VHH binders against b3qqe0. Designs and how they scored, part 37

Target 1, 332 residues: b3qqe0
Amino acid sequence: MKINLDRTSSGFCIGVQGTIHVAEEKLNQSGELYCLGDVVHNEVEVKRLEALGMETIDIPAFEELRDAEVLIRAHGEPPSTYETARRNNLAITDTTCPVVAKLQKTAKMLHQLGYQVIIYGKKIHPEVIGINGQCNDEGVVIKHPDLSDEAEIAPLDLGRKTALISQTTMDVPGFYELKKNLEKLFAEHGHRNPGTKSGEWMAVRDIDITSEKTGGRAMPELVYKDTICRQVSSRNGKLRDFALANDCIVFAAGRKSSNGQVLYSICKDANPHSYFIEDVDEIQPEWFVGENGKPVESVGICGATSTPMWLLEKVANYIGKTFGDDSGNPDA
Below, E stands for the ipSAE of ESMFold2; O stands for the ipSAE of OpenDDE; V2 stands for 0.75 times the mean of E and O plus 0.25 times the DockQ between their complexes.

## First folded at step 11 (VHH; framework vhh_8dlx_2)

Design r06 (at its last look DockQ between E and O 0.63; V2 from the best seeds 0.00; counts 0 for: pae E 2.4 > 2)
Fold by ESMFold2, look of step 11:
Structure r06 (fold): chain B 332 residues (1-332), chain A 118 residues (1-118)
Amino acid sequence: as target 1 above (332 residues)
Amino acid sequence: EVQLVESGGGVVQPGRSLRLSCAASGFTFDDYDMHWVRQAPGKGLEWIGNIRWSGYTFYNPSLKSLVTISRDDSTNTLYLQMNSLRAEDTAIYYCARVHLEGDEFDYWGKGTLVTVSS
């Protein structure tokens, strides 16, 4: 029986996992570390790191803090945070996810080039606050792709050269729905890229933006960049494929995990031999016996965004030891 | 303060339909994904489904053909439509909010009891 552990669609995203790893290394070295905001929104992990010496602080406490080491978490911070750190002689350990950091730089460059920056995202989300900080808070944040919220679109100047970007965790269909609706809105105002039959906006890359700033290439009036992180946005499809590729699925998560419930439903819909556990004590021997009475040939092990990899490894080890070398009737 | 209040429960005959409501207050409702969860007597929690802030829904496969989740962001109200009710649908029904940055349910209602009985 082959045991396949999903390391690509399960567990914290690579940015958050990297942040946790850096925090652990710093705590092992010094025994203390401040973190601006919750390092991750998982109470078990926060308490674990606090037991190692981490202290979570808010913005008011950060503004009063002097001569200390502070971790910047994966979603990043606006420029004003880094200025405060410099003034207060704070040593910054910056674990901003590379994808987020690149997006902040993109937003800053577009703003410096004179673009009206539209951000597809949730206005109160820390990632969006950080991105808009790069635009001197002049970015237009839209979360309703159908443009139904008049207050969201009221700040738009339809005659101004404009760039559409996205918070990294938004949905791909919504981004392109928004792009389509913006194309129509601007075209109805008489603003479209020259030579386009439908008034479509032009996709740009970071190298295009950099070239414009250095004089190497002129960019069109109306542009967009799909900045959605595919690691997060493609997880559902990858998990479905994983579930289809195995005879049996053991899905590990907390039952109060939103992501856990959604992802398990995807597994179960794709593979009816999917089973939800919180830990190894819920595993039943009959799950590993096929319809023919013989052991299943493969077992896939996966979990939610909040499922620590150590738990998935524990499940894999347990199944391997308990059921992996008998004829399908494992000992209790 | 964040509040979630379920309503619409009660005793209903098998085969009938019922719509539950969840009134939300104290937060920007249309920023948040919302879920319905139930707990039958003597059973653990059973996830029913969700509706994202954008309107996209996911359902428990065992319930998918029997339930519909909707939201009205203008009234800050979450709905659960249940059709063809069965005795096994007897449960306390909860609405739950997902943390904006995380994947855990951070607030729950007190629940509304649905009893399916002849």
Scores: ipSAE 0.519, ipTM 0.817, lowest interface PAE 2.4, mean pLDDT 88
Fold by OpenDDE, look of step 11:
Structure r06 (fold): chain B 332 residues (1-332), chain A 118 residues (1-118)
Amino acid sequence: as target 1 above (332 residues)
Amino acid sequence: EVQLVESGGGVVQPGRSLRLSCAASGFTFDDYDMHWVRQAPGKGLEWIGNIRWSGYTFYNPSLKSLVTISRDDSTNTLYLQMNSLRAEDTAIYYCARVHLEGDEFDYWGKGTLVTVSS
């Protein structure tokens, strides 16, 4: 029996993993660490970190905190958070996801260049708050790609050079729908990129502020940048392939995990021999017997985005030890 | 207080259609992703589908052709349209809210029973 552990499509995203790793290191060193907001939306993981000395604080508590170390989470913070930290003599451990950090920088640059920045996202989401903070809170946040919410679009200046970006965890179809509708809206009001009849907005990959300021290559007036994180959005397809590649799938996630339910459904559709567990005690011996009455040849272990990797490894080890031939490391 | 209240369940014959509703209150409904899940007697939880705050929908591949999820943000109502109902669709149907910053369900309705029988 070959045990295959999905390390690519399961578990925390790279950003969150980084945050947790840094948190652990800090806690091992000092025994105490404040975290501004929940580090991860997984109760088991939060409790584990709390047992190591992590204390989760909210914004009001953060404002009153002095002479302490504070972890900034993967979704990042606005500039005001850092100002408060400086004022209060707080040592910041910044674990902002590199993708989010880049997005914040992009937003800042666009704003500095005089663009009206439209953010596809949730206004109340911490990531969007951080991004909009880079725009001096002058960004226009739109949730409804069909532009049906008048309150969201009211602040739009249709004559102003404008850039569209996205919260990293938004849906790709919605972003491009929003883009299309914005193109139409601006075009109808006579604002179009030069040389475009339909008023298409132009994709920007890299923003060179120096070039823009020096007059070397002027950016178009209406631009967009797809800033959606593909690591999160591409998981569904990869998981399906993983499910197809194994005789049996053991899917580990919390029952309260929405993502877990979604991903499990994908696995089950692809492979009817998929089973959902929260922990190893739910594993049944019958799952590893094929239709022919022989042991299955391969078992795939995967989980949700909120499933800690250590849990998946635990499951893998358990299955290997209990049902596998004494053959070694699931990673071999 | 956050509340989710499912309605529209009942006894239906095979092949019929049914529309379920979930009334949301106590929060900004249009900021949240909403899901439908069901639990048949003696079976585990089954995910049906979801609708994003943006209106984008995603469905269980096994049920995609049979269900449609929609939302009315003006009335804070989530809908599940089910077509061509079968006996195996008998279950308690729940609407659930996803946490704003995570992927966990933070609130559930009490559920509404759908019984498909000839």
Scores: ipSAE 0.698, ipTM 0.927, lowest interface PAE 0.6, mean pLDDT 91
ESMFold2 (binder alone), look of step 11: mean pLDDT 84; pTM 0.848

Design r07 (at its last look DockQ between E and O 0.74; V2 from the best seeds 0.00; counts 0 for: pae E 3.6 > 2)
Fold by ESMFold2, look of step 11:
Structure r07 (fold): chain B 332 residues (1-332), chain A 118 residues (1-118)
Amino acid sequence: as target 1 above (332 residues)
Amino acid sequence: EVQLVESGGGVVQPGRSLRLSCAASGFTFDDYDMHWVRQAPGKGLEWIGLIRWSGSTFYNPSLKSLVTISRDDSTNTLYLQMNSLRAEDTAIYYCARVHLEGDEFDYWGKGTLVTVSS
């Protein structure tokens, strides 16, 4: 039987996986690496990297650290972290996800141009803390698109030129609901972009922001940029296709994984012969025997966004070794 | 301190409905996705469903028509409505919070026992 390992819809997102790969590479080179905060919120993976020589430090320890190398994880950090690193002669290996890094740059440029920056997001989320740090913590963070939370909107200056951006992991319908409600709120205050009939804000691109920053053409008073990452929707569709393409599915995740439960439900809905495991000891031989009494022709192996690829590879190797020899290359 | 307290369990007859509550404290409740899970006697944890911070819900396909999850962010309360209860629904029911930065449960309650028996 053929064993297919899903490397596209399973495992840590590209940003987190990139951080883990950089950490592994540094540890292979030097055997030592400090990481500011947990490299990933997966205790098994953190312990694995610590066994290779990684030392996880918190902010107080970082403040006291001198003459060392520190890895910045995928969420990014506010400017104050980099200022501390300079003062303490720390070498920074910055693995901030490119999408997050671009958003931080966007927020900084809008702030420098004098825009009141509104951030659609969760105030306590590290990504938002990093983005708002780029705005000297003067950004207005709004989570409720209907503007129902008076404390969120109280800092708004409705007469000031304003830019709306988003935390990358927020929902798209909420972003556009917020945009519409802000358009109404500002218009009712008498503030509209010149020449707009309905008081709409202008969608801006990075080139528009850069052009004004360098003394080129000015942007309108009221602008927005949809900075939401669409990676999650692509994963759901690809996982469904993967489940349909195999005779049975072995899905590996912790049962307490939120994304694991959602993604498994997608697999199970697409392919009733989907089975949830936490590790190889839960695998049942009956899963690999088709209705005709012969081994199923294909087994798909996948997992959640928090399932390390090494676990999926362990599962693939176990199935190939135990129930068949058609596993010489688990990747299709 | 983060605290989740389930309530509303008890002995019910087959075919009845039951509403469970989960009282949340010690955190900003409307920032978090919340789950219901259960554990029947002698079995592992079974996922019931999820409600996102935004109110969107997702359910275990085997339970989809039998359960409804809701939240009231003004009272920091998560709910599980269960209908047409069967003996196989006998379990300890837990609410669980998802870590803000990750996808793992970081807190869950002690659970509330539901026994479906004649």
Scores: ipSAE 0.392, ipTM 0.705, lowest interface PAE 3.6, mean pLDDT 86
Fold by OpenDDE, look of step 11:
Order: C-alpha cells, then sequence, then structure tokens
Structure r07 (fold): chain B 332 residues (1-332), chain A 118 residues (1-118)
C-alpha cells in the first residue's frame, strides 16, 4: 500500500507556516510568547501553541503590556502597533507574510508619492487596517467593485493621481471589475492617463521612488497593481486530481473548518472512497479494503488549508504503521 | 450580538421544492462568507454550498443541480432553494458564518429540520 501525502494543496499557507514556525522557535527558547490576535484559526493548533506557552492578547491588552516579547501575525499590523511597541518597550517578533509586507511597502510608497490609494478590500479586516495604516489611514477602501456603495466612493478625489491595490485574499474578478469601473468613473470626470482615450489605468510592477523623485521615468497618474495572492486560488483543481489518483482518500480537518468541508466535498465527488477525520482515532480499517476484498494499493492523505501539516503526517504515519506493509516513509 | 436563525423547514413530499431562510443580525453578509450545511440523522456534517461576501456562489458537486443559494442584503437574509427533494435530503439544515480572518465557522444557527417523506 502506497501512502501519498498532499503537501501542495493542503496545510497552512506559506505565510502562516512561517508564523507558526517562528512562534515555536521562540517558545522553545523562552517558554513564553505573546501573540497579538489569533495566530491561526485552528483550535488544535492554537491549543498546541498555548500549551507551549503562547498567550493570545487583544489590542487593549497589548497597549498595557510592558517589557515583553510580542509576535506579530502573518497579516501584519499598522505603524501604530509598532509605535506602541516601542513606547512600551516591547520586543517585536514580526512574522508578517512577505507578500503582505511587500504590499504594505507598496502602499506606503504610493502614498509618499502623493497617490490617492484605493484598496480593494474589507475595511474591518486586519490586513487592510495594516495596509491603510501605511497610508496614514487616508486610503479609500472599496469592497463593492460595481461602485454601488456611495459611502465607499464618497472620499474619492477624481482629479487626484490614484493607485489601485488589493487586499491579498480578495477575488481576482472583483479586482478587475473595480479597476474597469474606476477607469470609467475617472474618465467620465475628465481624468485620464495621457494617450488613453478610454482612460485606461496602467499596471505598475515595481515602484521606484528614487526615480520618481529625481525626475526619471514618471509614473502615470492613474495606476493599478494586482496584489492578490495566487497561492490559494488553484487548490480545488489540484485536490480533485489528487483524489482521482488514489484508491482511497483520508481527509483530515477540523469539523468547523469551512474550507475543510468544501474541499472534502470535492474529494468525495471525485472519489467516493473519501473519508473525513479530525484525528487518527477515527480511522477505520475497512476503508483500506477494496471492493475485491484486497487491500487498496494507494491511500491519499490530504487536508484543509487550516490543517496543520504535522497532523497530516501523523495520519500518514499511523496508516502506514497500522495498515501498510512495513515498507516505508510516506515521503518516498 | 451575532445571531443566525434558520426557518422554512418542515415536512415535504418527495419531488417537491423547499426554500429555507437564514436571518442574520449583528453583522452584514457583504463582509462574510456564508455557508449552508446539513446533518442527517446518524450521519456527519455535509456541506451544501456557500455564498461569498462578493456574492459568488459555490456548491457541493453532488448537490449542485438541486440547490441554489442567494441572499438579500436589504433584509440581511440568506436563502437555500432546494428542488426535487428526496428522502435522503432529510436533515437539520444550518447556516453558518465564516470567521473574517480564517476558514472556521464562528457562528451557527440552531438549524431547521427538513423531513422528506411520502
Amino acid sequence: as target 1 above (332 residues)
Amino acid sequence: EVQLVESGGGVVQPGRSLRLSCAASGFTFDDYDMHWVRQAPGKGLEWIGLIRWSGSTFYNPSLKSLVTISRDDSTNTLYLQMNSLRAEDTAIYYCARVHLEGDEFDYWGKGTLVTVSS
């Protein structure tokens, strides 16, 4: 029996993995670590880290905290958080996702260059709060790509040079819809990039502040940057293929994981021999017997985006030891 | 306070249609992904579908042809339209909200019972 572990479409995103890894290292060293907000929305993982000495704190508690170490999560924080940390003599372990960090830097640069920064996103989301903080909270946050919310668009200065960016977890179609509608809106009010009759906004890949300030290549007045993270968008298709490629699927996730429910349904549709578990004690021997009464040839192990990789490995190891032939490392 | 209240359940004959409602309070749907799930007697949770904060919908492939999820933002109500009901559709139906920062359900309704019987 071959055990196949899905390491590509399952588990935490790279950003969250980084955060967890750093948290573990710190906890192993000091035995205590404060985390500003929930490090991950997985109860099992949070409890595990808490058992290692992690304490989750909210903003009010953070503001009162002194002379301690605090972990900043993957979605990042606004500048005010760092200022508070400095004031309170807090040691910051910053695990902001590199993608988010880059986005924050981009927002800051655009703001410094005098752009009105439009953020496609949810105003109440911590990531957007962090991004907008880089803009001195002067960013215009728009969630409705059809510009139907008057309150969202009221702050817009249609004569000002403007840059559109996005929260990393927003939908790609919505972003480009917003772009199109903004193009139309600005054009109707007589604001267009030179040489564009339609008022098309220009894509910006890299922002060179030095060049802009020194009179080098001037950036267009109306620009956009697609800052949506693509790591999560293709997981469904890959998982289906994974399910088809194995005789049996063992899907590990929390029962309260929405993503887990979605992905399991995809697996089950593709492979009727898919089973949902939260832990190894739920595994049934009959799952690994084929219709012919013989052991299955292959078992796929996969999970949700919120499923810790150690759990998947635990499941794989358990199955290998319990039902597999002594033959080997799930990573072979 | 966040609340979700399902309604519209009852006894229905096979082949009939039923529309369930989920009334939300304490938040607005346009910030949150909402899901429908069900639990049949003696069975585990089954995912039905979702509607994203953006209004996009996704369905369980096994149920896709039989269900439609929609919402009314003016009344802050979520809907599940079910067609061609079968005995196996007998379950308690729940609406659930996804946490803003994660992929876990943070709030559930109490559920509404749907019984499909001749």
Scores: ipSAE 0.721, ipTM 0.926, lowest interface PAE 0.6, mean pLDDT 91
ESMFold2 (binder alone), look of step 11: mean pLDDT 83; pTM 0.834

## First folded at step 12 (VHH; framework vhh_8dlx_2)

Design s01 (at its last look DockQ between E and O 0.76; V2 from the best seeds 0.00; counts 0 for: pae E 2.2 > 2)
Fold by ESMFold2, look of step 12:
Parts: structure tokens; sequence; C-alpha cells
Structure s01 (fold): chain B 332 residues (1-332), chain A 118 residues (1-118)
């Protein structure tokens, strides 16, 4: 019986895993670390790190904190957070996800170039607060792609050169619906990129933005950059393939994990011999016995993007020890 | 104060349909993904499905032809339509909100009891 552990589509994304790794290293070194907000929204992991010496603080406590080390979590912070840290002599350990950091830089550069920045996103989300902070809070945040919310669009200056970007976790169809509706709105106001009847805005890349700032290449009046992360849909496909490649699947996650429920449904749809557990005590021996009475040939072990890898490894080890070739099988 | 209130439960004959509602208040409803879960007597929680803030849905494979989740952001209401009810569908049905920053549920309703019997 082969035991296959999914290390590519299961467990924390690179950004969150990096944050947890840095937190663990700092805690091993000093035994103390402040974190502005929950390091990850996974209560088990937060409590684990707090048991190692991490203290979760909120903005009021951060503003009072002096002469300490503070971890900046993966979703990043607005510039005002870093200014407070400087003022209070705080040592910042910044684990902002590289994708978010790049988006913040993009927003800042577009703002510095004089663009009215439109952010497709949820105004209350910390990522959007951080992005808009790069625009001196002058960004126009739009959540409704059909432009039906008058309060969202009221701040728009339709005559101003404008750039559309997105919170990384928004939906792709909504982004392009918003782009199309903005193209129409600006064109009806008489504002189009030179040389286009359609009123289409131009896609730009980071190198185009940098080149404009340094005088190397001019950018159009009306631009967009699709900053949405596609990591979830790529993960879904890979997880489906993993489920198909194994005789049975043991999927580990918390039952109150939204991502866990969705990803398990993908596994179960692909392989009806998929089983949901929270820990090894839920594993049933009959899952590993094929219809012919013999052990299944392969077991895939996977989990949600919030399932710690140590739990998946625990599950793999348990199955290997309990149902492996040397567990009493005479044909091992 | 975040509040989720389920309604529409009761005693229903097998084979019938039932629509449950979840009234949301105290937060910007259309920012949040919402889920339906249920718990049969003496059993653990069973996930029914979700609806994202954008309207896309995912369902438990065993239920996907029997249920439909929808939302009305103008009335801050989440719905669960259930068809061809069976005795095994007897459960307390909960709506749950996903935290804006993470994937864990942060608020639940008190539930509404559905009993399928004759």
Amino acid sequence: as target 1 above (332 residues)
Amino acid sequence: EVQLVESGGGVVQPGRSLRLSCAASGFTFDDYDMHWVRQAPGKGLEWIGNIRWSGSTFYNPSLKSLVTISRDDSTNTLYLQMNSLRAEDTAIYYCARVHIEGDEFDYWGKGTLVTVSS
C-alpha cells in the first residue's frame, strides 16, 4: 500500500507558511513576539504560537507599544502602521505576502504618477485598507461591478487619468465586468485612450509602470492591471487530479473550515472513496480494504489550505504504522 | 452585533420541499461568504454547501441535486431550498458566516429544526 501525501495543494499558501515559519524562528530565538492581529485566521495555529510566546495585539495596543518586536502578517499594513512603528521604536519583522507587497508598490507608483486609482475590493478588508493607504486613502473602492451603488461611484472623477486594480482575492468575472462598465462610463463622459473608438482601457505590466516613472515609456490615460491571484483555482484542479490518482483519500481539516468543506467536496466528487477527518482518531480500518478484501493499493492524504502540514504528516505516519506492509500482512 | 436567525423549519412530509431563510444583521452582508450546515440527532455536523459573496455556489456532492442555496443582498437574507425531503434530512439547520480575513466560520445562527416524518 503506497501512501501519498499532497504537499502541493494542501496546507498553507507560501505567504502564510512563510509568516508562520518566521514567527516560529523568532519565538525560538527570543521566546517573545508581538503580532499585529491574528497571524492567521486558524484558531489552532494561533493558540499554538501563543503557547510558544506570541502575543496577539490590536491597533490600540500597537499604538501604545514601545521598544518591542512586532510581526506584520501576510496581508500587509498601510504606511501609517510603519510610521507608528518608527515613532515607537518598534522592530518590524515584515512577512507581507510578496503578491500583496507587489500590489501595494503598484498602487503607490500609480498614485505617484497621478492616476486616480480604482480598487475592486471590499472596503473593510485589511488588504484593501493597506492598498488604499498607499494611495493616501484617495483610492476609489468599488465592490459592485455593475456600478449600481451610487455612493461607491460618487467620488469618481471621469476626466482624470485612471487605473483599475483589484484586491487579490476578488473574482475574475467581476473584475472584467467592472472594467467593461468603467470603459463605458468614461467613454460616455468623452474620456478614451487616444486612438480607440471602443473606449477600451489598456492592460499594463509592472515594467511599463516603472518605465513611465523613469521616463522610458509613456502609459495610456486609462489602464488596468489584473492583480487577482488564481492560486485557488489551480489548487482545485491539482487536488482533483490527486484524488483521481489514489484508491482512497483521507482529507484532513476542521469541519468549521469553509475552504476545507469546498476542497473536500472536490475530492469526494472526483473519488467517492474520500473520507473527511479532523484527526487520526476518526480513521476507520474499513476505508483501506478494497472490495476484494485486500488492502487498497494507494492512499492519498490531503487537506485544506489552512490544514497544517504537521497534521497531514501525523495522518500519513499513523496510516503507515497501522496499516502498512509490516502491520501483520503476510504478503508484505 | 452580528446576528444570524434561521427560520422556516417545522414538520414536513417525506417527498415535499421546504425553503429555509437566514436573516442577517449587524454586518455588511454582501462582503461575506455564507454556508449552510446541519446536524441530525446524535450525529456530527454535516456541510450542505455555500454561496460566495459574488453568488457562486458549491455543494456537498451527496446533496447537490437536492438543494439550492441563494442570497438576496438587498434584504440581507440567505436561503436554502430543499427538495424531495427524506427522513434522513431531519436535522437542525444552521447558517454560518465566514470570517472576512480567513476561512473559518466566525458566527452561527441558533438553527431551525426540520423534522421529516409522516
Scores: ipSAE 0.573, ipTM 0.833, lowest interface PAE 2.2, mean pLDDT 88
Fold by OpenDDE, look of step 12:
Structure s01 (fold): chain B 332 residues (1-332), chain A 118 residues (1-118)
Amino acid sequence: as target 1 above (332 residues)
Amino acid sequence: EVQLVESGGGVVQPGRSLRLSCAASGFTFDDYDMHWVRQAPGKGLEWIGNIRWSGSTFYNPSLKSLVTISRDDSTNTLYLQMNSLRAEDTAIYYCARVHIEGDEFDYWGKGTLVTVSS
């Protein structure tokens, strides 16, 4: 029996992994750590970290906290959070995802260059709050790419230099739809990039932004930067292939994981011998017996984006030891 | 306070259609991904589909041809249209909200029972 562990399409994103890793290190050193907000939306993982000494706090609690160490999560925080930390003598462990940190810097620079910054995203999302904070909360947050929400577009200055960016977890089609609609809107009001017939906005890179900031080449008045994270975008297809490539799939996730439910359905559709578990105690010996009554040749272990890798490894190890050829287990 | 209330369940004959509703209060759908899930007697949770904050819908491949999810933002109501119902579709149906920051359901309705029987 070959056990295949999916390390590519399962588990936390790199940003969240980084946060958890740092949290663990800090907890190992001090035995206590505050976390501003939930470090991850996985109860098992949160409980594990809490057992190590992590305490999750909300914004009101953070504002009253003094002389403590606080972990900033992967989605980042606005400048005001850091100011509060300074005022309250809080030691900040900043685990902002590098992608988000770069985005914040981009937003800040665009704002400093005088651009109206449009943020494709959810206004109430912590990441967007952080990004908009870098724009002195003057960014225009748009969630409806069709520009159907008048309240969202009301603050737009159609004659101003404008830059479109995105929350990292937004959908790619929506972003480009928004771009097109903004192009149309601005063009209809006589605001176009020079040399463009249709008033297309121009893609810019960080190097372009930096160049303008340092007195180099000026950017166009209407620009966009695709700042959507692609790390998770291809997971569904890969997971299907993974499911097809194994005789049996053991899918580990929390039952409250929406992503887990979705991904499991993909596995189940691709491979009817897919089984959902929260922990190893749910594993059944009959799952590993083929239709011919012989042990299956391969077992794939995978999970949701909110499934800790240690759990997947635990599952893999358990199956290998319990049902593997070398297990000596008569029930294998 | 966030609340989800499913309705529209009942006893239906095989081959019939049924539309379930989920009335939401305390929040608006345009920021949240909403899911339909069901649980048949003695079985685990089965994912039916979702409608994302953007309005995009995704379905369980096994159920895709039989279900349609929609929402009315004016009434803050989520719908699940089910067609060609079978006995195997007998279950408690739940609407669930996904947490704004993650992939975990943070709120569930109490569910509505659908019984498909001759």
Scores: ipSAE 0.643, ipTM 0.915, lowest interface PAE 0.7, mean pLDDT 91
ESMFold2 (binder alone), look of step 12: mean pLDDT 84; pTM 0.841

Design s02 (at its last fold request DockQ between E and O 0.78; V2 from the best seeds 0.00; counts 0 for: pae E 2.6 > 2)
Fold by OpenDDE, look of step 12:
Structure s02 (fold): chain B 332 residues (1-332), chain A 118 residues (1-118)
Amino acid sequence: as target 1 above (332 residues)
Amino acid sequence: EVQLVESGGGVVQPGRSLRLSCAASGFTFDDYAMHWVRQAPGKGLEWIGNIRWSGSTFYNPSLKSLVTISRDDSTNTLYLQMNSLRAEDTAIYYCARVHLEGDEFDYWGKGTLVTVSS
């Protein structure tokens, strides 16, 4: 029996992994750590960290906290959070995702250069709050790419140099739809980049922004930067192939994981011999018996984005030891 | 307070259609992904489909041809249209909200029972 563990499509994003890793290190050192907000939306992982001494706090609790260490999560925080920390003598462990940190810096620089910053995103999302904080909360947050929400577009100054950026977890098609519609809107009001008949906005890079800031090449008046994180976009297709490539699939995720439910459905559709588990105690011996009554040749192990890798490894090890060829188990 | 209330369930004959509703309060759909899931007697949770904040929909491949998910933002109501119902579709149907920052369901309705019986 060959056990195949899908490490590519399963597990936390790099940002969240980093946060968890840092949290573990800090907890191992001090035995206590506050976390502003939920570090991850996985109950098993949260409980594990809590057992290590992590305490999750909300914004009101954070504001009252004094002389403590607080972990900032991957989505980042606005400047006001850091100011509060300073005022309250809190030691900040900042685990802002590098992608988000770069985005915040980009937003800040654009704002400093006098650009109206449009943020494609959800206004209530912590990441957007952090990004907009870098713009002194003067950014224009638009969620509807068709510009159908009058309240969202009301604050737009159509005569002002403008930069479009995005929340990292937004959809790519929507971002470019928004771009297109903004191009039209601004052009209709007589605001176009020079040399552009249709009023196309120009893509800019961080280097372009930095150049302008330092007195180098000036950027166009209407610009955009695709700041969407693309790490998650190819997982579904790969998972289907993975499911097809194995005789049996053991899918490990929390039952409350929406992503887990979706991905499991894909696996099950591709391979009817797919089984959902939360933990190893749910594994059944009959899953590993083929239609011919012989042990299956291959078992694929995969999980949701919110499934810790240690759990998947645990599952793999358990199956290998319990049902593998080298297992002294007479029933294997 | 966030609340989800499913309705529209009942006893239906095979081959019929049924539309379920999920009335949401305390939040708006335009920021959240909403899912439909069901649980048949003695079986585990089955994912039906979802509608993302953007309005895009995704479905369980096994059910794709039989279900349509939509929402009315003006009434803050989620819908599940089911066609060609079978006995196997007998279950408690739930609407669930996905957490804004994650991929876990943070709120569930109490569910509505659909019984398909001749």
Scores: ipSAE 0.733, ipTM 0.930, lowest interface PAE 0.6, mean pLDDT 92
Fold by ESMFold2, look of step 12:
Structure s02 (fold): chain B 332 residues (1-332), chain A 118 residues (1-118)
Amino acid sequence: as target 1 above (332 residues)
Amino acid sequence: EVQLVESGGGVVQPGRSLRLSCAASGFTFDDYAMHWVRQAPGKGLEWIGNIRWSGSTFYNPSLKSLVTISRDDSTNTLYLQMNSLRAEDTAIYYCARVHLEGDEFDYWGKGTLVTVSS
């Protein structure tokens, strides 16, 4: 019986994996680490790291903390957090996801160039707070792509050069709906990029920053950059393919994981012989017996974006030793 | 206090339609994706689908032709429309909120029972 572990589409995204890895390294070195906010939104992992010496702190505790080491999560922090850390002599271990860090730099650059920055996002979300901090909190945050919330759009200056960016976790269709609606709104105000009849905004990747040297066009008045992270959203199709490629699927996740429930529904639809577990003690031997009474030829092991790889490996090892060809003989 | 209250359950005949409601309070409703989940008697949880603040939906593939999720942000209300009900749709139906910056359901309703019987 082959045991196929999904190492590519299961488990935390690269940014969160990096944060956990750095936290583990620091805890192995010192046995102590403060983390500003939950290091990851997975109770099992938080408790595991806390058992190794991590202490989760909130903003008030962070503001009182002195002469200590603090980890910054993958979501990033506004500039004011780093100023507080400097004042308090805190050693910052910054695990801001590279995508978020690049977005913060983009927001800062656009703001410094004089752009009114529009952020597709949720105003109270930590990522947006960090991005808007780069814009001196002057960014206009919009979460309704149809522009139906008049309070969201009231701060807009329709005559000002403007840039649209997004919180990395927003939905792609919403971002492009917002872009189209903003293009219409600005065009109705008489504001368009020169040389466009449609009023379309220019993608930042299409902006020629070397145009001064080459005699190119002036910097565009109206620009956008699709800053939405796709690493997580591609998993649905990959997981469906994985489920189809195996006789039996063992899916490991917490029952409270929303991503776990979504992904399991995809597995179950693709392969009716899919089984949900939280840990190895829920595994049933009848899952590995085919309809012909013989052992299944393959079992796929996968999980949610919040399922640690060590749990998936634990599941794979358990199945291999308990039901595999070396059953009763743990050393082949 | 965050509260989610489902309503609209009851006994219905096979082949009929039913609309469930979830009244939300104690939080900014339109900041959150909202989900419907059900649990048949003696069974595990079955995810039905979700709707994001933008109105975008995603459904359990096995149910997507049978259900529609909508939201009314002006009344803080989530809806589940179910069509062509079958005996296997008998379950307690829950609405659930996902944590703002994570992937866990942090609040659930108490559920509303739907019984499909002839």
Scores: ipSAE 0.583, ipTM 0.876, lowest interface PAE 2.1, mean pLDDT 87
ESMFold2 (binder alone), look of step 12: mean pLDDT 83; pTM 0.837
ESMFold2, fold request of step 13: ipSAE 0.352, 0.206, 0.493; ipTM 0.766, 0.641, 0.848
ESMFold2 (binder alone), fold request of step 13: mean pLDDT 83, 83, 83; pTM 0.834, 0.832, 0.831
OpenDDE, fold request of step 13: ipSAE 0.549, 0.561, 0.464; ipTM 0.881, 0.882, 0.838
ESMFold2, look of step 13: ipSAE 0.559; ipTM 0.861
ESMFold2 (binder alone), look of step 13: mean pLDDT 83; pTM 0.836
OpenDDE, look of step 13: ipSAE 0.729; ipTM 0.930

